# Designs tried in a protein design chat: VHH binders against TRIO and F-actin-binding protein (TRIOBP). Part 12

Target 1, 110 residues: TRIO and F-actin-binding protein (TRIOBP), of Homo sapiens (Human) (q9h2d6r1778to1887)
Amino acid sequence: LNFKKGWMSILDEPGEPPSPSLTTTSTSQWKKHWFVLTDSSLKYYRDSTAEEADELDGEIDLRSCTDVTEYAVQRNYGFQIHTKDAVYTLSAMTSGIRRNWIEALRKTVR
Short names: E, the ipSAE of ESMFold2; O, the ipSAE of OpenDDE; V2, 0.75 times the mean of E and O plus 0.25 times the DockQ between their complexes.

## First folded at step 12 (VHH; framework vhh_gefurulimab)

Design n2 (from s61 with Y52T R99T K100R V101G T102S E105P; at its last look DockQ between E and O 0.76; V2 from the best seeds 0.00; counts 0 for: pae E 7.4 > 2)
Fold by ESMFold2, look of step 12:
Structure n2 (fold): chain B 110 residues (1-110), chain A 123 residues (1-123)
Amino acid sequence: as target 1 above (110 residues)
Amino acid sequence: EVQLVESGGGLVKPGGSLRLSCAASGRTFSSYAAAWFRQAPGKEREFVSAITSGGSTTYADSVKGRFTISRDNAKNSLYLQMNSLRAEDTAVYYCARDTRGSGSPYLEYYDYWGQGTLVTVSS
């Protein structure tokens, strides 16, 4: 069984561009997904049915993760997962959900 | 997109009662667990009560004996009867849906939320 599951949003940018730090505009969008934490990755799906069918929306390889930190966003409670090749910006509905996810992710990074 | 719309909030004196309603859009409300959460200013959103599709109910200790959750699947509606209200019950109350049907007290399992209805308990 996986470590942790739940609904969060991830910042989804058009095309390939890297994430900017601060501003959400019409070209940057938050997308809600069902997130599933494993020992080595954070996978996300449209919903739990897509999880059972292994129909990924995306995956963050936590083996290359260097840091997980709170991050100020305009809406909700944001945090970032820093990896060698990319920075992922997520948001949780409450600060408690954010705290719980950061704690779980930090244990996985070791 | 599923919409949940709360109503019934307002100002009430300590010891009073309010009944909250949540109208759900969508055809299969009866398949889901539904819950009420609340958030007081400066505090984390907290679990109040849940009801499964089969009608099993769960309550936070702070509201047990005073609040009653119910649902009407024919009307796609969720209700919270709040009696013996106290100042500590002042909060924005949110309706939420759990597509897994478990009625979990954990916020992470709820995929759709209403915008909230304010309940103020004050003399």
Scores: ipSAE 0.012, ipTM 0.462, lowest interface PAE 7.4, mean pLDDT 81
Fold by OpenDDE, look of step 12:
Structure n2 (fold): chain B 110 residues (1-110), chain A 123 residues (1-123)
Amino acid sequence: as target 1 above (110 residues)
Amino acid sequence: EVQLVESGGGLVKPGGSLRLSCAASGRTFSSYAAAWFRQAPGKEREFVSAITSGGSTTYADSVKGRFTISRDNAKNSLYLQMNSLRAEDTAVYYCARDTRGSGSPYLEYYDYWGQGTLVTVSS
């Protein structure tokens, strides 16, 4: 039961502002997480200790995944997980890491 | 937040020696494994050596017998002694922290990285 694990960043997009303003400072932020790929989901934690403690920060249901694609980002090497519910933007430190994650994720796509 | 800063890179002749240093911020460096990676021009970053918090070391086959990794926990520092340098050792060398403590050869297990220091081995 060896799941693929590793550090990546996920883009946290700000929600829609409640009211119109002249200056919308909706700055997306990259958040680094420890990611764990299972057979049906991509889980992410604060770190490996959090994983051991089962303190989940988030989870992407890969059962609804429709596509995984490279995606140009300003920082490092980006890719996107497309699900029926949402598109998640992630970033890996190297192109190799990105490639490996994309390959691993695509194997879980039905 | 942790900062790692490499130093000691430079130009050396084949057969020469060089000692790299990595200074870590904070006081938790000793609790984690640390490693050196390197990236040659046009190539992907590759594992060089790792050291656990307990002092166990691992080396890539390409550097065994020539490189020595060490750490000074009191100084929050990591070192790489490089002897018998070869042209193929030319690369930017990075230090990194492994929070799992295993000193894995997989770079995705490392959460913090230095900016790198260039080592050029040329006649």
Scores: ipSAE 0.757, ipTM 0.868, lowest interface PAE 0.6, mean pLDDT 93
ESMFold2 (binder alone), look of step 12: mean pLDDT 81; pTM 0.836

Design n3 (at its last look DockQ between E and O 0.02; V2 from the best seeds 0.00; counts 0 for: pae E 6.3 > 2, placed apart)
Fold by OpenDDE, look of step 12:
Structure n3 (fold): chain B 110 residues (1-110), chain A 121 residues (1-121)
Amino acid sequence: as target 1 above (110 residues)
Amino acid sequence: EVQLVESGGGLVKPGGSLRLSCAASGFTFSSYAAAWFRQAPGKEREFVSAITSGGSTTYADSVKGRFTISRDNAKNSLYLQMNSLRAEDTAVYYCARDTKGGSYLEYYDYWGQGTLVTVSS
């Protein structure tokens, strides 16, 4: 299986929208992770080494994914994964990366 | 020429409602993300609400459940419905065009002149 992988950031508390400001502020709630998209989940790790060691930091069950949308965030290019359990807010470093992830994730929408 | 023009500000009593409008010209507003900001006297400009080109919305904690951001593509306009207004909502409200769907200052390339909202008994 060829999974999509890459660096993104996730908002620490699912479902909590960011509070953007005009200037750069502290981003204590944003956590950078190495994301791995599988057929049924989006897993994230501290880095690729952690992935190899199966040291999972978190997982989003995409079997219950209902929507994936762009989302305005304070940091970089945001989007949200909507599941039956929660809404997860993520951000990518570029708009192109965001677009690619959204497209990939939307294929898992049930 | 790209231009944003806010309107709808005024004096309202606490608990009242007000609807702000932002009319865009020189570009198609629906192709961009957009946001409302506000600046109270003696305070820094702060984020209020944003909407992406796809229609996803976000709100500052202070306005959640009370304010609603929306857009009318036919009128090339952005709106902010403000309900249950409080004295602390008093500020000049600005609309801004966001070219990237984020919230950093560098993402906003055009701003309106602002419209004053005063909430007072």
Scores: ipSAE 0.017, ipTM 0.326, lowest interface PAE 6.0, mean pLDDT 87
Fold by ESMFold2, look of step 12:
Structure n3 (fold): chain B 110 residues (1-110), chain A 121 residues (1-121)
Amino acid sequence: as target 1 above (110 residues)
Amino acid sequence: EVQLVESGGGLVKPGGSLRLSCAASGFTFSSYAAAWFRQAPGKEREFVSAITSGGSTTYADSVKGRFTISRDNAKNSLYLQMNSLRAEDTAVYYCARDTKGGSYLEYYDYWGQGTLVTVSS
């Protein structure tokens, strides 16, 4: 079931260094993706055409999601998805979009 | 690099008119829908008008009959003619692109920095 879709940005792909790979400070890059919420994961794609072809840019396993919380970022409206394996930092363009995504994602927790 | 640059904002009396422009670069503008959104201080960004790549238009009820969206694909430009302006139209106006041209903000992937429109005496 495709419950919710839309453009958001995610901070650094897991396991991929930022563009200046020699920097260990907060030089993480925001990457824009087309996000698709399913019943067990948050998948993200280059665009909706890539979604139709199932050509993933990445995937967050929501079965291990423990919490979804607002998180202050410099641009836009940030939040974090906490899983047993990793913490993912995303941002939405408006506070209303962030609220709606957090509400939808929290349905996969508890 | 995809860029959208708005211009044409300013200070206008109630009942006046303005024409906004948006210059697109770094992508094939004719293949995309484009839209205007606006954001007043302390409020959510809201849909104003959209035009599909094929020229079909959509308007928010609050602007219908007063605002006209248009595009010039040869010049990679989007326009918003704003007539009969009201104090409630005061906002920063944003140009955005999308493949479908609907009213949902989250479907637009690239945005301009905005142009300020102030309607007051």
Scores: ipSAE 0.031, ipTM 0.448, lowest interface PAE 6.3, mean pLDDT 83
ESMFold2 (binder alone), look of step 12: mean pLDDT 86; pTM 0.875

Design n4 (from s61 with R99T; at its last look DockQ between E and O 0.68; V2 from the best seeds 0.00; counts 0 for: pae E 12.3 > 2)
Fold by OpenDDE, look of step 12:
Structure n4 (fold): chain B 110 residues (1-110), chain A 123 residues (1-123)
Amino acid sequence: as target 1 above (110 residues)
Amino acid sequence: EVQLVESGGGLVKPGGSLRLSCAASGRTFSSYAAAWFRQAPGKEREFVSAIYSGGSTTYADSVKGRFTISRDNAKNSLYLQMNSLRAEDTAVYYCARDTKVTGSEYLEYYDYWGQGTLVTVSS
């Protein structure tokens, strides 16, 4: 199994599906996480050590993914994962990284 | 948490030399992989060099033989000695620290970054 891994941020917005983060605020905020792409899910952790310890912070079920699109954000380079249940907003450090993630994620779209 | 601060950037002529420094707060570079990246105007941030916890180093092909990465554990600092500078070396240079001891040429694997220091190579 060849998993794509890397740092990105996910936007934690009020009113959306419960955030796996320990801290919930009434305002939207970016949360940096270590992301791991599998065949069926996008998992994210506090860091790679957390991954090794299997301390999952959150997971996006890509089996229900319908689209992955670029999305303009204030922080770096944003994109969105559209699922049947929710839309997740993420951000990569560079446009290239964003492109790579979008491409990788689109390959998992059923 | 961990802060990285680059310094040493500036204007140099082609063929000149420059030494960049990166001072880290908190945990030392010695326990982690550290790297230099650079971002030229209009381009993506690219790998320059990395030094692993064991002291081994790696370099981008474009800088091999010209740049040298090193660290001083006592000063908790990372360095990039840049010799034979070229116009295409012009960029903002960033130091980065890996989450763990294993480095990579991919910036996605680094969790701490400096603010960057500008290096301009021009006649």
Scores: ipSAE 0.011, ipTM 0.267, lowest interface PAE 9.7, mean pLDDT 86
Fold by ESMFold2, look of step 12:
Structure n4 (fold): chain B 110 residues (1-110), chain A 123 residues (1-123)
Amino acid sequence: as target 1 above (110 residues)
Amino acid sequence: EVQLVESGGGLVKPGGSLRLSCAASGRTFSSYAAAWFRQAPGKEREFVSAIYSGGSTTYADSVKGRFTISRDNAKNSLYLQMNSLRAEDTAVYYCARDTKVTGSEYLEYYDYWGQGTLVTVSS
């Protein structure tokens, strides 16, 4: 099993990638969550207490995931999870955390 | 809520010693895992040492035998005694507290952090 847990931030709403030629200022909000990786999904909660109570804030279905890539963001160390229906943008506090999460996610979707 | 404030950093010569302190407000260290991390210029933040809720300790290989982590429950404080300092120990040192008392060397388990104290080791 490939379980991993930890704090990261996610943009509140999945969106299309911005144009390569433009810098877009967005009103989207980064939301801090407690992320829990399972074999088939990345679940996230308000905190670890909410995880114990199974009170989800959201869930990304990794069975439809096609790619996990580093992605430049304004702050922190961003990456994207590409799925059939949406692109999710997350960020980690250090590049080491980002690398560990990308490695774990790629093993799950291999 | 919880605030963590580091102190005790400064300039020391190689071979010297420093004792870092981290004072916590609000919740105590004794019920949670607590740790020291450090970040050298141009490098990523790395694990230094942790003390778990049961009192056991762990150390990064690079500091084992030279650094000692400890906790004072009466003062709600975490300490790092740093002996035989080397130039490679130069970094900003951060204290951190685990949100769920699980104890981890991985920094994503810690959600309360201090602002850091600079330690410079040079002649």
Scores: ipSAE 0.000, ipTM 0.220, lowest interface PAE 12.3, mean pLDDT 77
ESMFold2 (binder alone), look of step 12: mean pLDDT 81; pTM 0.829

Design n5 (from s51 with T52N V101P T102S S104D E105L; at its last look DockQ between E and O 0.14; V2 from the best seeds 0.00; counts 0 for: pae E 11.8 > 2, placed apart)
Fold by ESMFold2, look of step 12:
Parts: sequence; C-alpha cells; structure tokens
Structure n5 (fold): chain B 110 residues (1-110), chain A 123 residues (1-123)
Amino acid sequence: as target 1 above (110 residues)
Amino acid sequence: EVQLVESGGGLVKPGGSLRLSCAASGFTFSSYAAAWFRQAPGKEREFVSAINSGGSTTYADSVKGRFTISRDNAKNSLYLQMNSLRAEDTAVYYCARDTKPSGDLYLEYFDYWGQGTLVTVSS
C-alpha cells in the first residue's frame, strides 16, 4: 500500500451544478490542508499532527468519484474531483504535485 | 541511516534574528525537496517553508518577507534565516525531507524529521 500524503489547498465550498444565485450570499475561500489518500477516500486535516490524532477537517469519498480533471483557477495548478454528490476544487503548489495527485486519484476511480 | 539534525535555536527578543541550520546525512540531500516546520507547545505542527532541489522556494503566509530558506548542497545543509521575530514564532523548529527526489517542489509527504531546535521569542 503506497498511500500518498501532502499539502494542498481546497476551495471551502464544494461546487454544485450551475446555480442562479451563485456567490450572492457566500464567499468561497481557499483553505490549506494536509491531504491523505487512502484506498477509498481522500481525507484532509489541519496538519500532520491532526492526522495522527484522527481529527479530520473533511473527507472526499472516492468510491463515488467519476472524474479527476485539471481545472484553471486563480490559484496555481488547479484540479477538480467529481463525485456523485459534489465537485471538489483543489490547488497544488506545482504542476508536478498536481500531476502526481491526479495520477494517484485516477487509480481509485476504477 | 537517514538523519536530520537541527541547530541554531535559542532565546531572542522580539524584532531579533536567528539562523537555523539542518545537517543532513544518510541520503543524497541535493536530490530532495526539504522543508522547515514548527510546533508551539500544545499546538499542531505547521508548515513554515520549503525548497526544492533546484532552489525554488515556498513560504507560509505568516513568515513571508521575514524568513528566508536556503540550502547548501555541498555541505548537505538546509538553513532558515529568521528576521523580525515575534512572540508567535516561539516553537520547536523541525527540518524535514520530502519522500521523493525531484527537480520540482513535491510537498507530498515528509518521511524523515529532525529532533527539533527550540526558538523562544520573549521580551
């Protein structure tokens, strides 16, 4: 088992399909987290100490993941994880980090 | 086998400066991204700065403009120049290595950590 871990940023609100009232009453923000890829989910924590204490900030269920795609964002090297229930927008610090994460995540889609 | 040893910590007044060093051994230091993290008592370990094998750097927002990461591959050493220190910078500072040799900055997972060096910023 070759679990992958690392720092990335995630957009605070998961994206929905186009909405007539987008951004009217909310402000989406990028939040930096420590991400941990498991066999079936991408978990994220405030930092590695929170991971050791199992204090999750959030979790993306990869069993329902349908696609992982590069996505242009204001923050460098964005990509999206599409699931049955939501679309998650993440940002990696370099193109190499993004590439490696997309490759690892795509293995779990199958 | 792999070892990272931090030094240079101490007691400093607010507004002062310190330079931390990390001596690396047991691996090809020049091939890896390396980073500084810090942990204040009772708090979570947090990212400070990273540098890849090619010299590209990244900083936490809280330290940008005050801290400078650098490396000397000939000496297998990582450095952190800390200027304009504040009480909130008080922490144990850790040197860490990325899991994969790379010319890019891969902040995927830091698999080896030093024992830490204490920095105290106090009036």
Scores: ipSAE 0.000, ipTM 0.144, lowest interface PAE 11.8, mean pLDDT 76
Fold by OpenDDE, look of step 12:
Structure n5 (fold): chain B 110 residues (1-110), chain A 123 residues (1-123)
Amino acid sequence: as target 1 above (110 residues)
Amino acid sequence: EVQLVESGGGLVKPGGSLRLSCAASGFTFSSYAAAWFRQAPGKEREFVSAINSGGSTTYADSVKGRFTISRDNAKNSLYLQMNSLRAEDTAVYYCARDTKPSGDLYLEYFDYWGQGTLVTVSS
């Protein structure tokens, strides 16, 4: 299987959906990672070398995903993965990348 | 700290030429693939041209025969020579570093982007 992979940033701490804000960003809280979408999870690594070495930094269980939505952030193009336990805020470098990830993630939502 | 800084944008007439530059710092371009992208008003960012670490080049169909991507290793810079410019070439042009040396064209593989330089083609 060919998994979707690529660079994005994730906000440091997952939590509840914040109030709508156009400036919901802190550079110190955003972490760039290499993301790998599997059939049931979104894994992220320091880089592609870390992926090859199976050095996982984090994983989002998409089996518990309830929604994926665009989310306004100060820089770049944000979106959120809503799970039963937490909301993960991510950002992509372009609107196209964001759209592609959102579409790919939504296909995995059951 | 990795940085990409574009320059060379400006106003040109249709049929004119322009040369964009991308100065890299914090890394060596020759070790990476690199690409130019562009984003027109109201449109998504689109691929323009790429060069892999081996020097092989790729072009979007819309710019083939008109644009030339090149790299100067001594200056650690990427260039885009744009000839026979058209109104539809009007956009902010971005350079980006590809983490895949082979020069895969997936947007997601680019980890660093410049701030962009505006190219306006108008009579």
Scores: ipSAE 0.570, ipTM 0.793, lowest interface PAE 0.8, mean pLDDT 91
ESMFold2 (binder alone), look of step 12: mean pLDDT 82; pTM 0.833

Design n6 (at its last look DockQ between E and O 0.67; V2 from the best seeds 0.00; counts 0 for: pae E 8.2 > 2)
Fold by OpenDDE, look of step 12:
Structure n6 (fold): chain B 110 residues (1-110), chain A 122 residues (1-122)
Amino acid sequence: as target 1 above (110 residues)
Amino acid sequence: EVQLVESGGGLVKPGGSLRLSCAASGRTFSSYAAAWFRQAPGKEREFVSAITSGGSTTYADSVKGRFTISRDNAKNSLYLQMNSLRAEDTAVYYCARDTKPGSLYLEYYDYWGQGTLVTVSS
């Protein structure tokens, strides 16, 4: 399997984080993760070593994905994954990376 | 957390030279490979050169023989010596930390600088 992988950031919102956080703040914060796109989910890890060790930090079920859209953020290039359960806000370091991820994710939308 | 800050960009004439610098925060930069990328107006960001933590270098075909990448681990810095500059070298130049040495995929770089503009024009 050749999955799309790469670094991005995900926005952790207070009270509704996409993944458990050891430190919860009253304000939203960006967390950089190593993302791995599978046929049914977007997994993210601390880094590629964590991926190899199967130490998952979080996972977005793309089976319930309804839309993937660009989203303006303060820094870098944001986009959102809309699922049945939640909206996840991510950010890529370049516009090209964002485009590639959005395209890849949209292909998983059924 | 790592911050990268490029500097040294400017206006130069064709055939001229310029030296870019990238200053990294923290102490982990030297343990990673690093690279220079550039983005011309209306184009995608493209690979220019990379250097491993051990000092091995790679260059895009378009810059071979003209550009030299180097690093100073003591200063947590990355450099790009650009000689024999051409109009097509005009771009914003970015430094980035590479977490998978040898990769040309932008996604494998976890930290990027803000960029420094290099304009080559007569």
Scores: ipSAE 0.609, ipTM 0.819, lowest interface PAE 0.7, mean pLDDT 91
Fold by ESMFold2, look of step 12:
Structure n6 (fold): chain B 110 residues (1-110), chain A 122 residues (1-122)
Amino acid sequence: as target 1 above (110 residues)
Amino acid sequence: EVQLVESGGGLVKPGGSLRLSCAASGRTFSSYAAAWFRQAPGKEREFVSAITSGGSTTYADSVKGRFTISRDNAKNSLYLQMNSLRAEDTAVYYCARDTKPGSLYLEYYDYWGQGTLVTVSS
């Protein structure tokens, strides 16, 4: 049907625990990627040309996705994808982009 | 990294005109499509107009016939001539660069300016 695509940013490394500790001072950096949602995964590339060449920067396995929730970040509009193995923190440029992504991703939960 | 800087916003009466400018850093701006989007307070950012690297233009229905997009590749610049302004045109106007030609979808733009405010009021 229709697969969703677009620019978002992701934190440098997945697996940050839910913020239970204020003393964790890791230096995390947002990396901008071209994200492509498929039936079973969220793939990301450096740009749409890399997508056409299937040159992945990374991939989030959505088969084990348990929750997708809004998440406060310093800039832009953040959300998290919770999986069995890791928690991924992403951000979108606008609240509308975030809402549309969360809606699409939640279809893979359950 | 690319920077986009909008200018030319201000206060204007209904029926008036403004010309917005967007200056881009870097040499490759002419190879990309570029667009104007706008966002009124409390509303979603919406498409206004786009121009391809080859000069083909697209306009939102609400602005067609009143707004004209143009570009000057020698100056690395994008423009929006806004005529017959109405109160509903009040918004922050954003310049954006498109990694796919002329998309109406804001998710396809990789670089954005900080915006310039246009207020249309008596």
Scores: ipSAE 0.013, ipTM 0.412, lowest interface PAE 8.2, mean pLDDT 79
ESMFold2 (binder alone), look of step 12: mean pLDDT 79; pTM 0.817

## First folded at step 13 (VHH; framework vhh_gefurulimab)

Design p1 (from n2 with R27F; at its last look DockQ between E and O 0.45; V2 from the best seeds 0.00; counts 0 for: pae E 14.2 > 2)
Fold by OpenDDE, look of step 13:
Structure p1 (fold): chain B 110 residues (1-110), chain A 123 residues (1-123)
Amino acid sequence: as target 1 above (110 residues)
Amino acid sequence: EVQLVESGGGLVKPGGSLRLSCAASGFTFSSYAAAWFRQAPGKEREFVSAITSGGSTTYADSVKGRFTISRDNAKNSLYLQMNSLRAEDTAVYYCARDTRGSGSPYLEYYDYWGQGTLVTVSS
C-alpha cells in the first residue's frame, strides 16, 4: 500500500472560505511539513523521520471534504481543502505538484 | 540555516564536458540523500541523478553513461560530471536534499533546493 507523500506548506490557521484573492498578506504563517495522504485523511509531520516515529503534527479529516480547489497565493502554488469544519490552505513548490495533489485529494472526496 | 549553492554552469559545445558543484551549508550532506534536477526552457523540472546517504547512485535514462554524480564529504559538496553533452541537456540545473536518504526521482520528496546554475549546450 503506497500512499502519496511529499513536502508542502500549510497556512497555520484554518478558516472560512475567503474571497478570491491573488495576494496573501504575509508568508510568516506558512509552515513546511511532510504530508501523507491516506484513504480518509491528510496527515502531516515535521519530516519523514517523524512519520516513521508516528509523531503527528496535524491531520485533516477528508471524510468531510467537500471540495479541493486551486487558490492563488504569493508563495508558490496554492490550493485549498474544503471540509465541513474548515478550509485548509496549502502550497506546493510547482504547478505540477499542486495538480497531482489536487487530483489525489479529489479521489478521496465522497 | 540550510543552504545549497550550485556553480559551474556555462556555455559548452556539443560533445563537451562540464562539472557542476553544489555547496551545502547548515547541514551535513553525508547524512542525507541528494539529487540533481534540471529544468529546460518551457519544460517541467526533471530528475537527473541522485545519491543516497549510503552512496548508491541512480540516473535518468537520458543521462546514463554520460553523467556521474558524486559527493565530497570533507567539502560538504555534491558534484555532477557531465560528459558528451548534447543540446537537449541545456537547462538550469538544481541540487536538492532528500531527508529520507533514498534519493527519489520525485520533486516533492526534496525539502531544500539551490538557486540553480545554467548549462547551455550550443554549437
Scores: ipSAE 0.792, ipTM 0.890, lowest interface PAE 0.6, mean pLDDT 93
Fold by ESMFold2, look of step 13:
Order: sequence, then structure tokens, then C-alpha cells
Structure p1 (fold): chain B 110 residues (1-110), chain A 123 residues (1-123)
Amino acid sequence: as target 1 above (110 residues)
Amino acid sequence: EVQLVESGGGLVKPGGSLRLSCAASGFTFSSYAAAWFRQAPGKEREFVSAITSGGSTTYADSVKGRFTISRDNAKNSLYLQMNSLRAEDTAVYYCARDTRGSGSPYLEYYDYWGQGTLVTVSS
């Protein structure tokens, strides 16, 4: 059962850089995905065609989610999903989209 | 590859008219609802108008009576006729494809977007 869908970006964790650097371009990256909220997880895909084919790019298990809150990021309108094992940083194109996503996620994580 | 390409933007005086076009390719355009959104500098992207595959139209209250959305499925094109333009209509206008087919006013239901065409309304 799909409750909400839309474009957002998620902050990638690209791993440890090889040496001290004056830039951060290779250590964290925003990746745009098509997000699909279900009753137990937030799935994401390359686009809606990949969703129809169930070709996942990733999945966040909301059953273990402890908090969903706004989070300041350099670009767009960020928020975090806190789970028992990890913290996921996402961003939406507008503050209204962020608000709607946080509301939908909070309803899912009772 | 799915593409949406807007054109027809420009500079126009208040009270003037412009017609925007959006050329669609890489998908069955006639099967989808499509919409126009706009974003003024420093503001959030906002809904302007949508049209379903069956031809039903929806308009934001701020443009109702002044703007007319239409489509030409034979040309894979979406149009926005903008009349009685005001300074407040100044924005980048985006064409978008609706994943649900209902012509939703919510940005998150649109999976493909054009790069936009600039409309400037000034004296």
C-alpha cells in the first residue's frame, strides 16, 4: 500500500577520502531519487518507471525509526530520519514538500 | 529518454499576453496528466495549472480566468495561454508530468520536469 510518492534527494555516504583535502566534493553527495512511502518503509528508485519494475535503489526501514525532524543542509530543505541503526539525511525542493513528507512519515512511525 | 522542453517565455508589459509551449518526448504523452508550475525568485515553486489525459483542467486561484491550459496530443505538446499578465506572474515556468494522472496540485506527484522558461512582466 503506497501512501505518498515524490522526488527528493538523499545524502550519500561515499566512504573515507584517501588523504586530507581542502574540498568535500567526494565525501558526501546528494543523490536524487523517486521516493515511495509504504506502511513500513521508505523505498527509493531511479524514477517512476523503475518503481513499476520494482528496481530499488534503496530502502529505509521505518519500523525501527525513532524520529523524523528538520535538519539544516546547504541546499534545499533538509530533514533526517533517525533509526536504530542509522541516520538518513534527505532534502526536498520546497519547505512545503518537506513539511508534507515529515507529516506523512510521522504518521507511519507511530 | 523522457524529456520536457519549455519555450515561449520572454519580456512582456503588464496587461500583455504570452503563450508557453512544452514539447514532450520519450513517453506516451497522451496517457499522462501534465501541469505547469512556476517559481519566482526567492519563492517556492507553486502550482499554476494542470490538464488530465481526458482534458479536465484545474487552475490555481491566482491565475483562474487569465490563464488557459491546453494540450495537443498529436504534437505531444502542452500549452499555457497567459493573458492579462501582471508583475506578480514573473517567474520561471516549468512543465511537468503527473505520475498519478489526476492533475495533482502537489509537486511531489510529478516525476519529470523541464528546465523552465523565464517569463518577465515589467513596465
Scores: ipSAE 0.000, ipTM 0.170, lowest interface PAE 14.2, mean pLDDT 81
ESMFold2 (binder alone), look of step 13: mean pLDDT 88; pTM 0.893

